# Designs tried in a protein design chat: VH-VL binders against Rho GTPase-activating protein gacD (gacD). Part 23

Target 1, 185 residues: Rho GTPase-activating protein gacD (gacD), of Dictyostelium discoideum (Social amoeba) (q54f80r185to369)
Amino acid sequence: APFSSATLSFINIFKIITALKKTNAIETEGLFRVNGNAESVRSLWLMLNNVQEAIPVDGNSSAHDLAGLLKLYLRESKFPLVPLELFTSPAVPATIDEARVFVEEKLPTENVRVLSYLIEYLEQVSLKSSINKMNPIGLGVCFAPNILRSVNTNPSNPQFQVHMTNIQSHCNFITLLIENRLKIF
Short names: E, the ipSAE of ESMFold2; O, the ipSAE of OpenDDE; V2, 0.75 times the mean of E and O plus 0.25 times the DockQ between their complexes.

## First folded at step 16 (VH-VL; framework fv_lutikizumab)

Design n2 (from k2 with light chain Y94F; at its last look DockQ between E and O 0.04; V2 from the best seeds 0.00; counts 0 for: pae O 7.6 > 2, placed apart)
Fold by ESMFold2, look of step 16:
Structure n2 (fold): chain C 185 residues (1-185), chain A 122 residues (1-122), chain B 107 residues (1-107)
Amino acid sequence: as target 1 above (185 residues)
Amino acid sequence: EVQLVESGGGVVQPGRSLRLSCSASGFTFDDYAMSWVRQAPGKGLEWVAYISGSGDETYYPDSVKGRFTISRDNSKNTLFLQMDSLRPEDTGVYFCARDTPYWEGLSYFDYWGQGTPVTVSS
Amino acid sequence: DIQMTQSPSSLSASVGDRVTITCRASQDINDYLTWYQQTPGKAPKLLIYAASRLQSGVPSRFSGSGSGTDYTFTISSLQPEDIATYYCQQYWSFPWTFGQGTKLQIT
């Protein structure tokens, strides 16, 4: 079954991350690397669109299901959190200074707010890597394809599609944000 | 129960084409990325194509890029592999494989079909 | 491309034995590794993902460990139905690559 489009919103990111925190997911081995149950993730997705409903934390959803929900939300947002079209001028940021300029001057303010909150949580996850085994590079691999997406879905226009030769630079960009959050944001 | 059934394999001459199909059942097909993995006679496994749940992302290794095209019809729960300009080294058994849910950003294969043989020879 | 090297390439053991095979990656793959079992004439079956996580429905005698470039697959007590070829696969970096396989036979 197709998922409905979602709007990028701080409220939804806040709901999902709050649920992750309430389950103490940060201490779960392989968080974000281990997939959740797809049926459970779909159920959580359907509940996400109700502002009046908190995401349930009563033990019926695993940390991996909530992690999957976060990735699904980023994947299915109508506008990408970081549109690939912004990298045609300038190129993908590779240094702290380039990332700071991108965040300050290219990325829309509402996207920066969501991205900053997300990266803050991912930084917290990485600081517990001795327990959860998730370092910034591993998190970058998991999140890059869901954060960095094209707004243009036309299959005949490859300029705006994710290319395999760019995948490592996308992972490196997310890694850079996690490792240097306070210097960039 | 998850079931994947491949068809369309056969014997063809080098330079010709084949189209493989994979019929899926027992799961929400649209939620899952899908892959094709091949195995040459007496040899190991090689991943050859990936497609996302919606079909908006496809990936190929250099060995088949430009010659193979993966596609899916979500309304019919069917995965396809169009194989053009076939070479003798493409000979092997071709498995369709259920990849991870497309939002996971990962690629490993939790269910496999039984495979369909492809032989490319003069 | 990341090269995955398995050792040994073949192995014979008795029922009840502890079996260990290794998989070495040409670069750090950060636990993004699976193990598959392929019984003769059949498709591969996923046993372990994320280096150490057991797939649902897989017997607990199978386990995985390791980190960085060096990973280990273990069968704690070999059973007759475990005769197969075992493959590791990395899913850290495109293209996704497999080890050459380890053929396990029972004496």
Scores: ipSAE 0.403, ipTM 0.775, lowest interface PAE 2.8, mean pLDDT 87
Fold by OpenDDE, look of step 16:
Structure n2 (fold): chain C 185 residues (1-185), chain A 122 residues (1-122), chain B 107 residues (1-107)
Amino acid sequence: as target 1 above (185 residues)
Amino acid sequence: EVQLVESGGGVVQPGRSLRLSCSASGFTFDDYAMSWVRQAPGKGLEWVAYISGSGDETYYPDSVKGRFTISRDNSKNTLFLQMDSLRPEDTGVYFCARDTPYWEGLSYFDYWGQGTPVTVSS
Amino acid sequence: DIQMTQSPSSLSASVGDRVTITCRASQDINDYLTWYQQTPGKAPKLLIYAASRLQSGVPSRFSGSGSGTDYTFTISSLQPEDIATYYCQQYWSFPWTFGQGTKLQIT
């Protein structure tokens, strides 16, 4: 399936999250909600192509720029991390059991690996919500549009329309994953 | 074979609007970021606008920001440049250029159209 | 903005000559540099990307080198069909910027 080969395109997600960890971005108020500087985020994107293992960061690195980079990378990847085409109905998983079945039976193994890693970090972010003010609900809102996308970007694609009408359910799905990571993955 | 064909150029008065189009063929259009680059008569090249493959990201230089809008219709393999509040200094040949695949994040232009001329004069 | 200073603005050389064009960036652009060729009345053509990588289909007589802020474009043996204006471009940081161009003629 074309989705399995797309995993190579997600390698930079790990680099970005590593950078976020190194900068202690988890304690930044409004992380992933507050937008970074668009030009800085773009520059970071370009830099990623010259980095084999780690993004160079220092104490002055902007958490919001790195956060923005992660969201942008998810949104602009060749293939979505969670393709909407994998859902057999317009409805996305709404229960732990449904989510688990989806992850085990529908999502490619490599996508599951990346998603699990991302959700684990978001869980860690949420655990610091007293500081960063980002709870699982807020994080779901921030990431659902970037994680769940149609493979076909054609606006006439029926899945595109479904996506637009079910944004709340998508947010809830991501929130569900964050709140129940160990039960689902 | 990759082909880019610009259209919509012409002569307009200052303050007017013009909409350029670029028809793309020979590649998966929505996989690639696209840019517009212009060239004033007898002058060098100037980047004008960038749009990601999905169309979700756009960038402009200060010289055209707020006046020009880049967009795309991936169902029609067409790139657009809406130019409003045109000025004499906007005069030149406008090229559409294929950027890199949008997931790579790089931005150099490996294919160019032949350009469409735009003249802004009173 | 990153300024790209290209030199010389124009030059003339004979067939078979080695031609060198330089491009200096106002800051480190980390090899995010492209060289284009534009023949009169035509669209630009990509020759070199990433400072030194030759685009597919481009003759081997074209090359690029450099690092940091200073980059060089070279034609090892000038050919009649190489009459054109050459441009460097950085794609390290928005806005993308070009050098002023070098007009190359053959004597």
Scores: ipSAE 0.014, ipTM 0.596, lowest interface PAE 7.6, mean pLDDT 89
ESMFold2 (binder alone), look of step 16: mean pLDDT 92; pTM 0.933

Design n3 (from k2 with heavy chain D56E; at its last look DockQ between E and O 0.04; V2 from the best seeds 0.00; counts 0 for: pae O 9.5 > 2, placed apart)
Fold by ESMFold2, look of step 16:
Structure n3 (fold): chain C 185 residues (1-185), chain A 122 residues (1-122), chain B 107 residues (1-107)
Amino acid sequence: as target 1 above (185 residues)
Amino acid sequence: EVQLVESGGGVVQPGRSLRLSCSASGFTFDDYAMSWVRQAPGKGLEWVAYISGSGEETYYPDSVKGRFTISRDNSKNTLFLQMDSLRPEDTGVYFCARDTPYWEGLSYFDYWGQGTPVTVSS
Amino acid sequence: DIQMTQSPSSLSASVGDRVTITCRASQDINDYLTWYQQTPGKAPKLLIYAASRLQSGVPSRFSGSGSGTDYTFTISSLQPEDIATYYCQQYWSYPWTFGQGTKLQIT
């Protein structure tokens, strides 16, 4: 493919979420939990990288494929949306106040802008959980591995080991952001 | 058609090592996470290792952590499991399993190999 | 670790019967659950994921339901080829764990 990784940008997150909104994906059962077709997701990725135009949403794209595209884009960023290296003691914010301080004081402003926009959409998804069956905790499980990453993924790295031993705390952090968006952002 | 073929099983004494291989075909290997799942004779299933599409991320349960190492060679469409310090309780059939695409952030197994038997006994 | 407990551990039923197997998680797993079929001497086969979604190519007589900690797998009309052991698996929390299995036999 032309890209295997890229710096995250607001415009690309905006294009993907706009496509999800245009397909009314929010009413799809298991959105983000049910995987898309891997070949289709890769094709959408190539279309995104080739031009910076709106993603086509003609009837040959499914909500699950667009959901997969969002996760692939977050996963393939050269630098993660939330670098694990920015956490200090405690390593992962666990309260609203800790998360607000983290967002205000530690994340770069462009990362905050992208994260806020993403979490706003995930909040909207969770408000339709009676239809789509995706509550904030479930969304946290799906998104934590793609949002919270170390810039160093070497298995011998002690920070990598903390990531593996604290997977639930990463899910809980994303859950906290979704449940408390207006108080944190 | 998706195919997964394991090899490298056998009979070994406790404390020894084995290396399992799994050849993959019929899908874009690099797009998928891969796992090993084992089954003791007459018993249920136990997940024992996970590796991401690039090979950068690996996970293990406590029962094998520090003794087993999962790896992959994407140029050869091959998955490996290095099993060190083998114990009698590691005896079983070892299945190569295709996990979800690596970006999905989930782990369940939609295609399985036929398995390769491993026996650890004195 | 999340413990997955299946019930019953074994059962016998006749061709055409409705068969129900339950799977209970030790904590809420939010529909992050699969069901596998393993015929004797063979590898497992994925039947259902996300608690209720059929895998492509799986006959419609298989279904899944439930939520929270309690999940149900159903065969609406048992066929001779359905003789197998059935496993649930959670993919909510590391490490990913399986139920102990339910052996299904035909009388």
Scores: ipSAE 0.550, ipTM 0.816, lowest interface PAE 1.8, mean pLDDT 87
Fold by OpenDDE, look of step 16:
Structure n3 (fold): chain C 185 residues (1-185), chain A 122 residues (1-122), chain B 107 residues (1-107)
Amino acid sequence: as target 1 above (185 residues)
Amino acid sequence: EVQLVESGGGVVQPGRSLRLSCSASGFTFDDYAMSWVRQAPGKGLEWVAYISGSGEETYYPDSVKGRFTISRDNSKNTLFLQMDSLRPEDTGVYFCARDTPYWEGLSYFDYWGQGTPVTVSS
Amino acid sequence: DIQMTQSPSSLSASVGDRVTITCRASQDINDYLTWYQQTPGKAPKLLIYAASRLQSGVPSRFSGSGSGTDYTFTISSLQPEDIATYYCQQYWSYPWTFGQGTKLQIT
């Protein structure tokens, strides 16, 4: 099943976030907003699944490249972290209670685990917004298109256009998760 | 059985355009990144284009960047290579190659088509 | 770009012989190396990936070894059907590149 935890693997999200933590990327201005070098990000992508434990990083590792790698991985996954098809209506959760119900009743357990971990890191990033200039709203904008996607990527899908018109609500949802992580997860 | 069948090759004059197609079967097409690799007459292999499973990411070497465009239609299990502003040095056999699945993210080619010939000459 | 230097460019050997081909990268590619076989008029075939891993269905007489910048492809006992051009390819760094090839013939 397309939404089965058995068909989803997000282990690399943990590896990437670990690398981001080790490089103290959280204090980088414009983290996740500023694009990394495309060639560097591609090189990291090629290496990612051959890394057994952790992505090798040093003092010269670019936070923006690692950040770009995280977004790229989320975007290129066969199945999205949060499939839009799981929403019973075009409407995305807009309240804490709706979000809680969604993660408890709709989202697969594995997706919830990974999403919770990701949102926790983004929360930490937002807490350093005075330094990195990335608040929950900005982070929502950066991540919503990568986290919330349709399983069916066919542009001819009528639902595709509907989802594209609700980008703001998607951003708000991610922001909501970041701001209320402990109340939702 | 995995099968890749290229088509669309031919003879064209410099500056013209050509569009290649590759029909894929025997596997879940959109699980895999795809690439084009070419081989000039009597020469070695040269990678010329990459596209991710979703089609969102594409990469090219400097030799064809800005002139070639790789794309895919996952609903039809078809890979494309649009070649514009063709040059004599673009002459060769063009192979469709299955790259790695999305979860691996690596770039080596475990299956190749038989290739389609492209000749650019005045 | 990473340059792959393959040697020799051509060689001839007898059936049953041990054949060795080398590939040197301009920098450390950390075992991100493949070996391909291309018979005349045919599609390339993957033989080895990750420097030493044998692709499924490939005969055991084929092997790969090496590390860092230097890698070796070996045929333990050459067979008539092994007449082909062999290529190494690195996929460590974009853009991925091939060696110039080794043409193998049987005497």
Scores: ipSAE 0.008, ipTM 0.565, lowest interface PAE 9.5, mean pLDDT 89
ESMFold2 (binder alone), look of step 16: mean pLDDT 92; pTM 0.934

Design n4 (from k2 with heavy chain A33T; at its last look DockQ between E and O 0.04; V2 from the best seeds 0.00; counts 0 for: pae O 10.4 > 2, placed apart)
Fold by ESMFold2, look of step 16:
Order: structure tokens, then sequence, then C-alpha cells
Structure n4 (fold): chain C 185 residues (1-185), chain A 122 residues (1-122), chain B 107 residues (1-107)
């Protein structure tokens, strides 16, 4: 697995979303649902560790490669954007008020900044669903596994494995954030 | 060229165990989620196991949960399925399938092996 | 579980015909759907993903359409090599499930 930074940063999210905007990716059918080329996505990801460089989008990068880059960046951080361990008390937020409390009281400030910016872009994508065919629920399906992760990655400890019934509640949480961004953040 | 080669299938009595292997080549194995999909004789397809690129996350349908264990050795580009407490309804051809890159958060299969037959009968 | 129901279960057609196969999901799957081709004695092959997106190297006579719960797979002009069983699969929600298959024959 590639790894250039242990910590998510607003700068890197900003660089990726800026590249997505420059390619007008928001009008691409199936954005985030359709795979990018894995080798291209990996190459773009390696470029992120150079904070001085913008992501090259001179016409040889597809929107799907940049979409994959965003998901890979979220997946590969050492500390997840939303640690699953924060849901042990309380449970996964299921209402706007529960999500607002979670964001205000449980999630670290820098994680909130990154999450808020990401969800804002996903909201923009969903508002163009007549063109790109990506509604909030569909985006929740694509992003939940990359946003909601356990800090504990030890495979010999099965009590931290993702339970299949929790996948739906994780997707629903991301959907809730996209649909209600202004009320939650 | 992507290549997936299954082995380890055979005939076994109910209650016994069997271990399947899948040798992968032609792609960056660690980047991909891998799955096992089975097909009973003359019937349709059923997904039976999923493993993330690093091996840290595994999923199973209720039909095999607790009896099957998927694993991978990324240093040898090899996928495994340990099948315990086998039942007659586990009979079928077992396909090794390349799933999506693990960061995609999706599960569908773009390359398949030719399959290895498993028969569970008394 | 999301049940995927294909129609018809079998189909006969002539070379050059337009062939359609339908797949109905028990709930909305938001275009998270694939179509596979399985020729006799061989492994399945991915043709269509994201409901309508053609996999690289797949002939353009194959297409997918539909939305919500109702999806259609089309062969615009049937060729002799298209004899196979066709499967849809949803990848919207756990567990990821397949249709029962449609066997296509040439008369």
Amino acid sequence: as target 1 above (185 residues)
Amino acid sequence: EVQLVESGGGVVQPGRSLRLSCSASGFTFDDYTMSWVRQAPGKGLEWVAYISGSGDETYYPDSVKGRFTISRDNSKNTLFLQMDSLRPEDTGVYFCARDTPYWEGLSYFDYWGQGTPVTVSS
Amino acid sequence: DIQMTQSPSSLSASVGDRVTITCRASQDINDYLTWYQQTPGKAPKLLIYAASRLQSGVPSRFSGSGSGTDYTFTISSLQPEDIATYYCQQYWSYPWTFGQGTKLQIT
C-alpha cells in the first residue's frame, strides 16, 4: 500500500478537488462510481507528497483517475478522517442533530475542516446528478469505506473487523452529511 | 496480461475441509480487492468471500460466514480460501476474481480465473 | 438482501437480431449494476458496469441501460459468438447478488 503522509491535510484535499474542478469532472457520468486506471491513480497519489506542486491536468488525466485519487488519499491515511472508534459512544449518528453533536463534540477540529470541505464538494456533485447520475446515497456508498475506518488495523484481532451490517449505517451517515451539510457543519 | 489460476478443488465428504489457492500475475496484486465467487452445477453465481488489498478487511455472506476464511499472501501474489465444515450445498465451481482497486469502495469483478471444482457429497 | 430477477430465463434469436434481457432489482440500486457473459464451459466475463459503461475491449454492439429497479442489456446485432448465459449483478448493497441468468441460444 502507498503511504507518503500519516495525517490527512486540508492542503491535499484542496489540491485534489481543485484538479477535479479544472477538469470539469462534476459533469462526468458516474463520477466516483466508475473506476480510474489503477496505475494512473497510484502515480497521481505519489505526487501528493510534494506540497509545492499542483496536480498535472494537462489533458492526459481522466476525471475518473482524479476521482480515484481522492478515494485513495482518504483510504491510505494512517489516521482515518472519521475513526470508527468514535462511534462506540454514541452509536453511528442517524439524525441531523446527532450528526451535528458528533461533529461539534467528538471529531477533532482539523478533521472537521477536511470533512466539511469534502462534503461540500460531494454536495456540489449531487446537485448535478441529472448530468453525472450521482445522488447523495450513491456517493455515500462510494465514500463510506474510505472515510469511516478503524484506527486499529491489526488483522489478528477479529473484533475490529468491519461488520457487514455496519456498512449500511456508515453509508447512511455519509449520505446524511451530504444532504444536510449546512445544518450539520 | 492479467492471469488468475485456481487450484485445490476436489471431492470431499460433508463436514470435512478443503483449501483453495489462486495464483495471480500481470497486475499489482496489493492494489486490488480479491473475491471468491462460486457456481453450483447448472445454476447461477454466488459471491462467497471478499478480502481487501492489505488483507485487513474480509466479508462473507451468511451462507458461508464462520465456515470459510479468505486470506492472501501479497509477497507471493496468492489468494486463499479455507473451507471448513463443508456441506453438500457448497458444491460448485469456485472462481478467483479480481475485484475493484481497494480504494474504490465497490465490488464487481473484471477478471476471473477458470475455476476449480469442489464436490461435497456422501 | 437485494434480489435480482432476470427475464427471460432463456431466449432464442437469429444472427443479426436485436436482443434484450431485463434485470429487476427488489429495491433501487442507483445504477450500481454489472452485466457478465459466460460462454459454455468458461468463466464469466465482465461486459458492462455502472449499468451502461462498456468494459474496455468489449464490442460496441453490447449496451446497458435503465435506472432505479429496472435495467436492460442489449445486443444490437446478434453474432454467433454471443451464445452464452448472461448475468446481472448489483453492487449497491451487502450482500452483492447476481441474477439467476439468461441463456441465449441461436436458432
Scores: ipSAE 0.592, ipTM 0.825, lowest interface PAE 1.5, mean pLDDT 87
Fold by OpenDDE, look of step 16:
Structure n4 (fold): chain C 185 residues (1-185), chain A 122 residues (1-122), chain B 107 residues (1-107)
Amino acid sequence: as target 1 above (185 residues)
Amino acid sequence: EVQLVESGGGVVQPGRSLRLSCSASGFTFDDYTMSWVRQAPGKGLEWVAYISGSGDETYYPDSVKGRFTISRDNSKNTLFLQMDSLRPEDTGVYFCARDTPYWEGLSYFDYWGQGTPVTVSS
Amino acid sequence: DIQMTQSPSSLSASVGDRVTITCRASQDINDYLTWYQQTPGKAPKLLIYAASRLQSGVPSRFSGSGSGTDYTFTISSLQPEDIATYYCQQYWSYPWTFGQGTKLQIT
C-alpha cells in the first residue's frame, strides 16, 4: 500500500535532526528559511545513507546545509510524510480537533511517529524564535510543501492542481501542529 | 528479472548533441535511483550522472556538468541522458545502471545494461 | 575527490590459483566499497558490496576484505570464466569514483 510504513524509511530524518541538535542549529537565524549551499546539500544528500550511526558534524558544519538536507529528504521521498490523498476533501484540518482526528484515524502509525518527532523539533525551534527569527508561521511555510505532498506527482492529475491551490491551508496545518503539538499528538 | 536496455548511441561530430535512453523492467522503477556510467575505449569506468527516484534531484561530476542532463519518465520506466556540446573525450560505451532504492540511499550499482556506444569524432 | 588506486593493473595466473587484488583509497571510506567484474564486451557485474558482502548469486570463491583505506579482493580458486577486468568503487563520498581496473588473465 502506498501509505504503508513498510514502504518508507525515515531513519534519515532522525539522523538529520540529531545532527541539527548537535550543531545547536536552533540558534541559527533563519533556520530552514535561508537556503544552504546547493553543492554542500547535494553532497550531504548523496552521503546521507552512508553514515551508519550519525552524520558527522563539527564546528564548521553549516546549520543551513543540514536544514536544507532535511527539507530535501522530505521532498525526495517517494511517499510523502503526509500524503494529500489522505484528506477526504481538498480541505486540510483547520482546527485542533480535526487535526487530532486526522492523526489518529487517517495517518499511518509510522508516519505519525515521524511527524510527531519532526513537529517536536520544530516546536523547539520556534521556542527560540527570538534568536533564530523562525516562528511557527514561518516554519509552516518552510515545511508544508515538503511534508504535505501527493503520492501521484503527475502534473496532469486534476487532484494535483487542486492541491497546489491550497498551499496556504497546508502551511496553516503545519503551523497548527507546531503550536498545538501536545493537544494533537 | 531485472533488465536495463540502453539505446540512442551513435557517431556524432564535436559540439553536437545526442540523447540516450534506457528501458527498465523487472523491478519497480520509481523506487530506485538511477545512474549513467561510461567507459572510454580501453579505459576504466566513470560515473557521469545520477537521478533521484522522483527525478527532482540530479548530480553530475565536473567532467560533464553543464553539458549532460539526466532525466526519467517513471510512467514509461525509461531513463534518459541528454548529451550536449559533445567532445571527443566523451567517446565510449554508456551504461545505464540501477543504483539503490530510495529508502536505502546507498550509491553502488547492482544491475547494469549492456551499454550503448557513443563516438564523438570530426 | 577520493582517488581509488588498484594493484596490480594486470595479472596472469593459473586455474586453481589464489588471486589477490588490492584497492587503496586516498582517504578512509569506512567499508563503503564495491567490487565489479567486467568480462570483455559485457556489462559490469556487482560481486562485492560493503567491502566484504557477497552479492546474491555470486560464487563463494569471491571475497572482499579490508578497512579504512586498504581493501582486498580475493579469488580463492581461479576459474576459466573469471577472465575479466575487476574494478573497485567507493560510495562513501560524492562524487563516486572507481579504481583504474585490474585485468586478469589465465596462463
Scores: ipSAE 0.005, ipTM 0.548, lowest interface PAE 10.4, mean pLDDT 89
ESMFold2 (binder alone), look of step 16: mean pLDDT 91; pTM 0.931

Design n5 (from k2 with heavy chain S107T, light chain S93N; at its last look DockQ between E and O 0.80; V2 from the best seeds 0.55)
Fold by OpenDDE, look of step 16:
Structure n5 (fold): chain C 185 residues (1-185), chain A 122 residues (1-122), chain B 107 residues (1-107)
Amino acid sequence: as target 1 above (185 residues)
Amino acid sequence: EVQLVESGGGVVQPGRSLRLSCSASGFTFDDYAMSWVRQAPGKGLEWVAYISGSGDETYYPDSVKGRFTISRDNSKNTLFLQMDSLRPEDTGVYFCARDTPYWEGLTYFDYWGQGTPVTVSS
Amino acid sequence: DIQMTQSPSSLSASVGDRVTITCRASQDINDYLTWYQQTPGKAPKLLIYAASRLQSGVPSRFSGSGSGTDYTFTISSLQPEDIATYYCQQYWNYPWTFGQGTKLQIT
C-alpha cells in the first residue's frame, strides 16, 4: 500500500464523516461514485495522520475528496472493518437474521460500533438519493470492497482471489445493512 | 504527464505463452489500480484484467480467467500480463490502462497506452 | 453480464452539426458509465465519466446525459478532429463491459 497504515483505531472514520456532514456532502451528486482528486486525497490523508481534532473544512472543501479519503482510510486500516476471515461460511450474510447474528456474535464490539456509525451515515446518504443519485445498491458497490477485506495482505495468497459471485454477495451484504440498519444493529 | 507504454506483443502459435509489459510514468504508480483492455481486429474494446494498486486484488473475465495473470512491480513502475494457453480469439491490440486510485474502487480508465499487438495463429 | 448496446453503429455528419449517440444497458447501471474516444492508431481517450461529468481537458462541446438504462453522448458542434469511434463502458457490475462502438465520420 502506498500509504503507511499504522492506525489501529477507527477513530478517523468518525472525523471524516463529521467533515462530510459539515460540508453537506450528502447533497452532492454522485457522492462516493465520483472519484476525488488523488493528490488532494493524499494530502488529506497526510493531514489526518497529524491531526488530533476535527478535519478542517471550508467552503472549498471537495465532497468527493473527503469521500475518497473515507474509502482510503477503510482500505488502509491495519485491520479490516469487517474481516473476511470472520465468515465461517463461504457466503456472507444474505438475510437480516444472518447479518444480525454476524454482528452480534462474530464482529468485535469496536468494529460493530464503527460499522454501525458508517452504515447510519450511508443510510442518510441514501435517503437523499433523489438529489445525490446514490441508492443503497450503489453505495453497496462503492463500499463493499473497502469494508470487507482479508486480514492477510499477502498478494500471493490465493485467498485474495475474489470470485465474481463473492463480489456481488459482498455488495449485497452492505446494501442489506444500509436498508435494514435498525433491524440489524 | 501520464504515460503508459506497452511492449512484448508479437506473433505466437496457439497454446503458447506471451508476456506483456507496460511502463508507467508521470504519476504515483502504486496509488492506482491498473487494467489491461484488448481490442480484436475491427472489433470493440474488452476488459481482460484488473489489479489493485498494492497488487493484492486481481480480477479477470471468464474469457481469460485461468489463462491470464496480471501482476505489477511497483518498484519499477511496471505492469505485466502473462498470457498462457493462447487462442486465436486472443488476437488483438492490448492496451495498458490506468484505472482509478486503488482506494476508490471505481473501474474506468482515464489514461491508455498506444497498445501492443498480439497475434495468435497457426 | 451487463450488455451495452450503442446506437447507431456508424454515422456521418457535417462540421458544425449536433451529433448524438445512445447507449443502452441491459439493466440499470445507476450512472456508472463512461464515454471514450478512439481515433485510428491512437490510444482511447476518456471524455465522460459518471454518465455526465466531463473529464479534465476535454472540450465543452462534448457532453453526456441519461439515467437508468439509457444514456446519451452529445457533440454540440462537430469538429474535424472528432472523427473517431466512440465507446460507452459500464463500471456498475463485474465484469466491466463496453458498447460495440459508434464510428463517426464527417461528410
Scores: ipSAE 0.319, ipTM 0.805, lowest interface PAE 1.3, mean pLDDT 90
Fold by ESMFold2, look of step 16:
Structure n5 (fold): chain C 185 residues (1-185), chain A 122 residues (1-122), chain B 107 residues (1-107)
Amino acid sequence: as target 1 above (185 residues)
Amino acid sequence: EVQLVESGGGVVQPGRSLRLSCSASGFTFDDYAMSWVRQAPGKGLEWVAYISGSGDETYYPDSVKGRFTISRDNSKNTLFLQMDSLRPEDTGVYFCARDTPYWEGLTYFDYWGQGTPVTVSS
Amino acid sequence: DIQMTQSPSSLSASVGDRVTITCRASQDINDYLTWYQQTPGKAPKLLIYAASRLQSGVPSRFSGSGSGTDYTFTISSLQPEDIATYYCQQYWNYPWTFGQGTKLQIT
């Protein structure tokens, strides 16, 4: 990627979500489904990574640019928020109980903290779906590839190929978390 | 502005290989996921390969998995499709397509090349 | 795989006519739908994404609507340059699939 990788950080997720909340992005039609301006998102990323300053909330940044920034931040972290390697013993969690066990026993504590905060915001977005047109399943599609990633990303390795069934199970997992946040976290 | 130029198509026997190239210009290549989409003669469109901006994620439909390999060289703004074990049903025009910025998690194609023809026949 | 079925397969209309093409998905795709125009002998061109949002530079006579499994594409006043085959594509679920196409001709 052309962007510098960052270590997973609650404070950076907090900064981005705070900016989304302060711009009232939750009322934007197609939030997370409509892409931001790629150059604007890149500029925000450089600002976020290099100086740890607050994200400007009163500037020319659109809700779609901030939404893109959130997805880019999740995508470009060196260590994924949810490493796919944690699914090797149990299958991808498909029930509330399986997801709760995964969160409690497999996922590192700081990852759980970040994931819980992110899913809480996505739940809030989905509760405004009459305005923004984004339901939990739609958010699952947008976020699964950014949240669920392999630690081993060698592109020349044939093992590094994602099968269609895996993609759908990943989307379903994120959807499950959004729909059942209070029962899982 | 945005330009995508494919090359490397041709006529080959079943079981042979071809390597397609796509030269990209007019945009920040690394920011965008890229795909190959094919169209059999007189038929519709079929997506056949996807690669993320950095090349760390690739996807293929069942019809070509294990036989096709998508890759990119971001220093040369070039996309590739290695097609091995070609079959007659792989015959068609192959389009290089710009996907969304790879972080968006969405797959639709806003710019397309003119396509390069591939014919697999005995 | 999500099957995308377009109707009609072919149609003819006159300049100035309102044209409507439908696209039905085999399951709910939650507005993750695009429409492309392919002029004979050329590559497809993106017209509409997210079911209803016009791509930059696309004339306002093109529009999209619908939800769930049923989507429509409309040309409000047909122009001579609109002769093409039109495709819908879902980007809801892997693999990403296209409709079979609707060939539009002018009488």
Scores: ipSAE 0.606, ipTM 0.819, lowest interface PAE 1.3, mean pLDDT 87
ESMFold2 (binder alone), look of step 16: mean pLDDT 92; pTM 0.934

